# VH-VL binders against NAD kinase (nadK), part 13

Target 1, 268 residues: NAD kinase (nadK), of Syntrophomonas wolfei subsp. wolfei (q0aze0)
Amino acid sequence: MKIILVNNRFKENTEKKAQEIAGQLSALNVEVIIDNGLDEPYAGTVDFIMVLGGDGTMLRAARRYGQRAIPVLGVNMGTVGFLSNIEINELAEYLPLILREEYSLEARMMLEVAVFQQQSLLTRVFCLNELLLRSNSPRMLSFALEISGQKLEPYRGDGLIVSTTTGSTAYSLSAGGPIADPQLDAFIVTPVASHIINKRPLVVSPEREISLHLLEEREAIIGIDGQIKMDFGAENRVLIKRAPHPLLMVNLKAKPFFTSIDRSLQRQ

## First folded at step 10 (VH-VL)

Design U12 (from M1 with heavy chain T59K Y107T, light chain S91H)
Fold by OpenDDE, look of step 10:
Structure U12 (fold): chain C 268 residues (1-268), chain A 124 residues (1-124), chain B 107 residues (1-107)
Amino acid sequence: as target 1 above (268 residues)
Amino acid sequence: EVQLVESGGGLVKPGGSLRLSCAASGFTFSNAWMSWVRQAPGKGLEWVGRIKSKIDGGKTDYAAPVQGRFTISRDDSKNTLYLQMNSLKTEDTAVYYCTTHPRYSGTFLAFDIWGQGTLVTVSS
Amino acid sequence: DVQMTQSPSSLSASVGDRVTITCRASQSISRWLSWYQQRPGKAPNLLIYKASNLESGVPSRFSGSGSGTDFTLTISTLQPEDFATYYCQQHYDKPWTFGQGTKVEIK
């Protein structure tokens, strides 16, 4: 068995724990690769991904490895979030089951985000939470939203979020989007400070495609999961689709999503 | 209501074959790991085998006494679990229970849903 | 294989009694142990999972404790409907083995 341990190099406690766990796994004849985000994603074949940290670390892991259809386990290390399945102090108890592949999986839809310069592809990214189009100035953006070839009325505001149901409890929520069942596949399109006060979020079928482009020469940015940032201008367009593969999240124990929402939101 | 209903039990001679069915209702069957557990008359419980959900690979595992003779399968479109029993022996005589561990209850692997059982008697 | 040994094999008790059943594993199984109740002519019912978690719908008079190799099922106040056979089961490693059972009979 070969395992990637994903941690955050900027959090010393996660690095230390990754080294400790790596030692334990090595003693059990498990090959271990530690990914602290400093280097490029490991290109070799692996059997399991263990994410040590919070939601941010999970999002990074999902972007780096989510398209490989590898089980990904979130191990929480003292943070409040929605993407970890077990606590770090529980890992020792579950480790034998992990090594025996006695776990279930939960498929979470991801976004495929393609950014173009005219007809040329600039970048393609898979992400778990959301794409954000946002003004890079104090001025509002004017942009076009198209859903499966249907052109909506122009949007005017600070920006727009296209989120998965997983991402519904992230930035989309702060922008007034609905909380969605993570077992549901859908796009959530949430306006950010629209000049139309009653502009409502859209829940869109995962079978549809979403296109965005600016209608004016303005400085804007594209944000992915709150971690990746790129400039976005009038000559750019973004195409959003359901990723061809979902993230396979490991389910070692039940986590009641809806009963934990109030508790989690009170702490945010 | 969550329910499992076994069928197909009966009398069979040693060396014979029998196919058991388990009809599931009241829950998402396709997501569930399913097991067979048997109980010889007046004896305790014995795990027979397990089949995982399709999303989890659909892998089957068997207890040593039935390995190579029994086959577990499922038809998710029919919400039905099967146990094909070949080369039956007298010691296979038991009530056979269909049971499950619901997917979203985690992987503690306890059996929280049971059928009423179906009796298989292997006798010459 | 992990061997599970229950004690006692049988016991007699009266309504209102405190009943304790033990289960020992041949090796450490952490907390991967469940308890089942089986009434005569009926299928087993899950009582406790992961050593100490009460299954939904199960009366609070049932409780489980232990970790590693030694586990205990306790019925604080025995009720008429509690006369049955009880089984422990480990799900730490396949094959998932059961204890031989403990029959709780009316005194």
Scores: ipSAE 0.856, ipTM 0.928, lowest interface PAE 0.6, mean pLDDT 93
Fold by ESMFold2, fold request of step 11:
Structure U12 (fold): chain C 268 residues (1-268), chain A 124 residues (1-124), chain B 107 residues (1-107)
Amino acid sequence: as target 1 above (268 residues)
Amino acid sequence: EVQLVESGGGLVKPGGSLRLSCAASGFTFSNAWMSWVRQAPGKGLEWVGRIKSKIDGGKTDYAAPVQGRFTISRDDSKNTLYLQMNSLKTEDTAVYYCTTHPRYSGTFLAFDIWGQGTLVTVSS
Amino acid sequence: DVQMTQSPSSLSASVGDRVTITCRASQSISRWLSWYQQRPGKAPNLLIYKASNLESGVPSRFSGSGSGTDFTLTISTLQPEDFATYYCQQHYDKPWTFGQGTKVEIK
């Protein structure tokens, strides 16, 4: 069995713990690859991914590995969020189940985001929470939203969020979007400070294709999971689809979404 | 409310075949891990095999005595679990139960909901 | 395979008695053990999972304890509906084996 341990290079305790866990796994004849964010993603075949850290580290793991259909376990190292399943001090108890593949999986929809300049693809990224379009100047944006070729009336405001249901508790929530059950597949389209009062958040079928482009020359930013930023101008278009594969999150320990929602939001 | 109903049991000669069905209701069948457990008359319980949900990989596992002879399958559109039994032996005589696995804290391997069973008798 | 041995194989008891059944695994199974009740002519019911956790809807007179190789099911005050056969089952490693059963009979 071969696994990737994902940690955050800026948190010394996660690096030490990753080395400890790697040693324990190696003693059990498990091959271990450590991804601390410094190198390119591991390109070879692996059976399991273990994320040591909080939601931010999980978001990076999802972007790097989420399309490989590999089980991903979130191991909390201090800050309880929405994406961890077990605590670090519980790992020894659950390790035999992990090694024997005796766990269930929860599918979490991901976004496929393609950014174009004219007709040329500039980049393709996958994300777990959301794409943000926002102004990069004091002036508001005017932009077009198309859903499966259907042009909505133009938007004017600070920007727009297109999130998954998993991302409904992230930036989308702060911008006025609903909390969604992560077992649902859907886009949640949430305006950011719209000056057109008729623009409400939309819940959109995952089978739809969402397109965004600016209607006038302005400096804008595309943000991905709050961790990747790219410039966006009048020559650009972004296309958003459901990613080919969901993130396969490991469930070893019951963590009911609805009974834990207030506690998880307060600990953010 | 939650219910599992087995059918298809009966008398069969050694070397014969039989197909058991388990109709499920009252829960989301497509998300469940399902098992067959058998009990020979007057004897204890023996796990026969398990099929995982599609999201969990859909894999089957079998106890050694039935490996290669029994096949577990599921039809999520009909909420039905199947057990195809081939090359039956007299040792396969038992009440066959279908059962579910709970989704919490390692209890995925325990059997929380059981049908009433269907009797399979293998004799000449 | 992990072998599960229950003791006793049978016992006789009166309503109100405290009943203790033990289960011993041939190797350590941590806490990955469950207990089932099977009343005559009926399918088994899950009572206890992960050694000590009471399944929803199971009366509080049932309790479980143990870790490693030695496990105990206790019925604190036996009721008429508790006359049944009880099985332990390990869910640590495949095949998931059961004990041979303990029959609790009316004295």
Scores: ipSAE 0.349, ipTM 0.707, lowest interface PAE 3.9, mean pLDDT 89
Fold by ESMFold2, fold request of step 11:
Structure U12 (fold): chain C 268 residues (1-268), chain A 124 residues (1-124), chain B 107 residues (1-107)
Amino acid sequence: as target 1 above (268 residues)
Amino acid sequence: EVQLVESGGGLVKPGGSLRLSCAASGFTFSNAWMSWVRQAPGKGLEWVGRIKSKIDGGKTDYAAPVQGRFTISRDDSKNTLYLQMNSLKTEDTAVYYCTTHPRYSGTFLAFDIWGQGTLVTVSS
Amino acid sequence: DVQMTQSPSSLSASVGDRVTITCRASQSISRWLSWYQQRPGKAPNLLIYKASNLESGVPSRFSGSGSGTDFTLTISTLQPEDFATYYCQQHYDKPWTFGQGTKVEIK
């Protein structure tokens, strides 16, 4: 069995703990790859991913590995978020179950984001929480939203969030979007500081395609999971679809979403 | 009420085949991992095999004595678990129980819900 | 395979007695052990999971303890309905094996 250990080298002092866990796994003849964010994603075949840290570290793991249909376990290192399943002090207890594949999986929808310049593809990125289109200047944006070829009335404001249901508790929530059950597949489209009162959050079928482009020249950015930034201008268009594969999150113990919402939001 | 009801047991000759059914009600069958456990007359309990939920990949696992001869399947639309038993041997004579595991295997892996069993007798 | 050895194979006791049944695994199974009760002619019922957790609806007179290789089921004050056969079962590694059973009989 081959496992990737994902950590953040500069957060929560996780580097030492990752080395300790890698040693324990190696003693059990488990091959271990450490991904601390400094190198390119591991390209070889992998059976399991263990994320040591909070929701931010999980988001990076999802972007790097989420389309490879590899089970991903969130291990909390101190601050409980929405994406961890077990605590670090429980890992030794659950490790035999992990190695024997005695765990269940929960599928979480991801976004496929394609950014174009004119007709040419510039980049394709996958994300777990959201895409943000936002002004990169004090001036508001004027932009067009199309859903499966249907053009909505133009938007004017600071920007727009296109979120998964998993991302509904992240930036989308702060911008006035609803909390959504992460077991649902849907887009949540949340305006950011809209000047047009009739532009309300939308919940959209995951089978739709969402397109955004600017209607006037402005400096804007595309943000991905709050962790990747790309310049976005009048020559660009972004197309958003449901990603081909969901993130496969490992469940070793029950984490009831609805009864834990307040606790998880307080601890973020 | 949560309930598991086995059926299809009976008398069969060695080398024969038999199909057991387990009808489930009162819980979300599609989320459950399901097992068969057997008990030879006057003997203890023996795990036969397990099928995971469709959503965890639907993988089956079998105890060595039955591997290659028994097949576990499920029909989530009918809330029914099946055990196809081929190439039956006299040592397969037992009461066969249908039972569940919780979907969240890390919280416990015990057999929490049991049917009343169905008797399979393999003899000439 | 992990072998589970129960002791005793049978015992006789009176209503009100404290009853202790032991279960030994052939290798460490951490806390991945369950206890079942089987009344004559009935299906087994889960009593204890993960060595010490009471299943819903099980009376508090039942308790489980242990980890590693040695486990104990205790009935603090035996009741008439407790006369049955008791099985331990490990679910650490497949095949998920049961002990051979302990029959608790009326003295």
Scores: ipSAE 0.285, ipTM 0.681, lowest interface PAE 4.7, mean pLDDT 88

Design U12 (from M1 with heavy chain T59K Y107T, light chain S91H)
Fold by ESMFold2, fold request of step 11:
Structure U12 (fold): chain C 268 residues (1-268), chain A 124 residues (1-124), chain B 107 residues (1-107)
Amino acid sequence: as target 1 above (268 residues)
Amino acid sequence: EVQLVESGGGLVKPGGSLRLSCAASGFTFSNAWMSWVRQAPGKGLEWVGRIKSKIDGGKTDYAAPVQGRFTISRDDSKNTLYLQMNSLKTEDTAVYYCTTHPRYSGTFLAFDIWGQGTLVTVSS
Amino acid sequence: DVQMTQSPSSLSASVGDRVTITCRASQSISRWLSWYQQRPGKAPNLLIYKASNLESGVPSRFSGSGSGTDFTLTISTLQPEDFATYYCQQHYDKPWTFGQGTKVEIK
């Protein structure tokens, strides 16, 4: 069995723990690839991905590996988030089940984000939580939202969030979007500080295509999962679709989403 | 109300075949792992085999006495689990139970919901 | 295969008695053990999973303990509906084996 062990190189505690766990796994004849974020994603065949850290480390793992249909387990190392399944002190108890592949999977919708300059594709990325379009100056943006070719009235404000249901508890929530059941597939479209009072959050079918572009020259950015930042101008357009593959999250423990919402949000 | 209802049991000669069905209701069958467990008359319980959900890879696993003779399958559109039993032996005589594994807890390998069973008798 | 040895094979008890049943695995199974109750002529039902967790709807007079190789099911105050056969089952490694059962009968 070959696994990728994902950690965050900027957190000293997680790097040490990753080395300890890699040693334990190697002693059990498990081949371990450590992904600390410094190198390109591992391209070879892998059976399992273990993420050591919080939601941010899981977001990076999802962007790097989420389209490869590999089981991904979130292991919490301190602050409980929305994307971990077990605690680090429980790993020894559950490790035999992991090695025997005795776990279930939960599919989590991902976004496919394509950014264009005029007609040319600049980049294509995948994300688990959200795309943020926002102003990069004191002035508001004026921008167009199209949903499957249907042009909505122009938006004016600080920006817009297009999130998955998994992302509904992240930046979308702070901007006034609803909490959504992560088992649903949907887009949640949440205005950020809208100047237009009738621009409410929208819940949109995952079969739709969402397009954004600026209606006037302004300095803007596109943020991806709060971790990737790209300049965005009047010459750009972004298209957002459901990604071809969901993230396959490993479930070893029941995590009752609704009864745990307050606890998880308090720690966010 | 979650329920499992087995059917298809009966009398069959050694070497024969029989197909059992298990109709499920009250839960999302397509996400469930399902097992067959049997109990010979007056005896204890014996795990027969398990099928995972499609999202979890759909893999089947069998106990050694039935490996190669029994096949577990599922039809998610009908919420139905099947057990195809071939090359039956007198030792296969038992009540056959359909059962589920919990999906979201550390008990996902335990058997939390059981049907009432269907009797299979293998005799010449 | 992991062999599960259950003791005693049967016992007689009165309503109100404290009953203990033990189960031993042939190798360590951590806490991956469950207990089932089977009333005569009925299907088994799950009482306890992961050695000590009560399944929903199971009365608190039932408790489980143990880890590794040695496990115990306890009924603190036996009730008339508790006369049944009890099985332990390991779910650590396939095949998931059961103990031979303990029949609890009225004295």
Scores: ipSAE 0.374, ipTM 0.722, lowest interface PAE 3.7, mean pLDDT 89
Fold by OpenDDE, fold request of step 11:
Structure U12 (fold): chain C 268 residues (1-268), chain A 124 residues (1-124), chain B 107 residues (1-107)
Amino acid sequence: as target 1 above (268 residues)
Amino acid sequence: EVQLVESGGGLVKPGGSLRLSCAASGFTFSNAWMSWVRQAPGKGLEWVGRIKSKIDGGKTDYAAPVQGRFTISRDDSKNTLYLQMNSLKTEDTAVYYCTTHPRYSGTFLAFDIWGQGTLVTVSS
Amino acid sequence: DVQMTQSPSSLSASVGDRVTITCRASQSISRWLSWYQQRPGKAPNLLIYKASNLESGVPSRFSGSGSGTDFTLTISTLQPEDFATYYCQQHYDKPWTFGQGTKVEIK
């Protein structure tokens, strides 16, 4: 068995724990690779991914490995979030079961985000939460939104979020998007400060494609999962599709999503 | 309401075959791991085998006494679990229970849902 | 295989009594142990999961404790409906094995 431990090199405790767990796994004849984000993603085949940290680390892991159909376990290390399944102090108890593959998987839809310069592909990224298009100035953007070839009225506002159902509890939520069942596959298109006061978010079939481009010569940015940022201009286009493969999240411990989210929202 | 209903039990001669069915309702069957547990008359409980969900690979595991003779399968479109029993022996005589754990997703914690059981009698 | 040994195999008790049943695993199974109650002619009912977690709907007079190899099911105040056979089961490793059972009878 080969396992990748994904941690955050900027979090000393996760690095230390990764080393510790690596030692334990090695003692059990498990090959371990530690990915702290410093190097490129491991290109070889692996059987399992453990993410040590929080939601941010999970998002990074998903971008790096999510397309490879590998089980990904979120192990929370004292952070608040929705993407971890067990706590770090629980790992020891679950480890034998993990090694015996006594776990369930939950498929989470990911986005395929393609950014073009005219007709040339600049970059393609898979992400778990959302794509954000927003103005890089105090001025509103004017951009075209197209869904499956249907051209909507020109959009005016600070920006737009295209989110997965997983991402519905992330930035989309803050922008007024709906909370979505993570077991449902769908796009959530959430306006960010639309010129139209009551602009409603859209729930879009995962079978559809979403296209965005600016209608004016203005500077904007594309954000991916709140971690990746790139400039976006009038010569750029973005195409959003469902990723070919979902993230396979390991489910060791049952978490009642709706109860949890309800409790979390009441705390705010 | 979560419910499991076994059927197919009966009398069979040694060396014979029998197919048990378990109809599931009240939960997402396709996502559930399913197990068979049997109980010989006046005896204790014995795990027979388990089948995982399709998303989890659909793998099956069996207890040693039934390995090679019994086969667990599922039809998710029909919400039905099966136990194909071949080369039956007298010691296979038991009430066979269909079990699952839909309330405890993740790793297996316990059998929280049981069917009423179906009696299989292997006798000459 | 992990062997589960229950003790006693049977016991006689009266309503109101405190009843203790033990289960020993042949190796450490952490807390991957469940307790079941089975009444005559009925399917087993889950009482306790993961050694000490009370299943929803189960009376609070039932409790589980233990970790590693030694586990205990306790009925604080035996009720008439509690006369049944009890089984422990380990979920640590396949095959998932049960204890031989403990029959709680009326004294």
Scores: ipSAE 0.886, ipTM 0.946, lowest interface PAE 0.6, mean pLDDT 94
Fold by OpenDDE, fold request of step 11:
Structure U12 (fold): chain C 268 residues (1-268), chain A 124 residues (1-124), chain B 107 residues (1-107)
Amino acid sequence: as target 1 above (268 residues)
Amino acid sequence: EVQLVESGGGLVKPGGSLRLSCAASGFTFSNAWMSWVRQAPGKGLEWVGRIKSKIDGGKTDYAAPVQGRFTISRDDSKNTLYLQMNSLKTEDTAVYYCTTHPRYSGTFLAFDIWGQGTLVTVSS
Amino acid sequence: DVQMTQSPSSLSASVGDRVTITCRASQSISRWLSWYQQRPGKAPNLLIYKASNLESGVPSRFSGSGSGTDFTLTISTLQPEDFATYYCQQHYDKPWTFGQGTKVEIK
């Protein structure tokens, strides 16, 4: 068995724990790769990914490995979040079961985000939570939103979020988007400070495609999962689709999503 | 209401075959790991085998006494679990229970749901 | 295989008594242990999971404790409906195995 331990190099406790767990796994004749985000994603075949940290670390892991159909376990290191399944202090008890593959999986839809300059692809990224288009100035953006070829009225506002249901409890929530059941697959299109006061978020079928481009010469930014940032201008367009492969999240312990939402949100 | 209902039990000769069914309702069957547990008359409980959900690979595991003779399968479209029993032996005589744990997602914690059981008697 | 040994195999008690049943695993199973109650002619009912977690709907007079190899089911105040056979089960490794059972009878 080969396992990737994903941690956050900026969180020393996760680094130390990764080393510790690596030692334990090695003692059990498990090959371990530690990914602290410093290097490129491990390209070799692996059987399991263990994410040590919070939601941010999980998002990074998802972007790096989510399309490889590898079970990904979130192990919380004491932070509040929605993407971890067990606590770090529980890992020892679950480890034998993990090694025996005594876990269930939950498929989570990811986004495929493609950014173009004219007809040229600049970058393609898969992400678990959301794409954000926002103004890079105090002025509102004017941009075109198209869903499956249907052109909506020009949008004016600070920005727009296209989120998965998983991402519904992330930035989309802060922007007034609905909380979505992670068991559903859907796009959530959440306006960010629209000039239309009652601009409502859209719940869109995962079978549809979403495109965005600016209608004026303004400077904007594309954000992905709150971690990746890129400039976005009038010559750019972004296409958003459902990723071809979902993230396979490991479910070791029952997590009451709806009953814990209030608690989780209050702690933030 | 979560419910499991076994059927198919009966009298069979040694060496014979029998197929048990378990009809599930009240929960998302396709996501559930399902197990068979049997109990010989006047004896204790014995795990027979388990089948995982399709999303989890649909893998089956069996107890040694039934390995190679029994096969667990499922039809998610019918919310039905099966136990195909071949080469039956007298020691296979037991009440067979269909079990699952829909209340607990993740790894297996316990059998929180049981059927009423169906009696299989293997006798000459 | 992990062997589960319950003690005692049977016991006689009266209503109101404190009853203790033990289960020993042949190797450490952490807390991957469940307790079941089975009344005559009925299917087993889950009482305790993960060694000490009370199943929903189960009376609070039932409790479980232990970790590793030694586990205990306790009925603080035996009620008439508690006369039954109790089983422990380990979920640590396949094959999942049960204890031989403990029959709680009326004294």
Scores: ipSAE 0.884, ipTM 0.946, lowest interface PAE 0.5, mean pLDDT 94

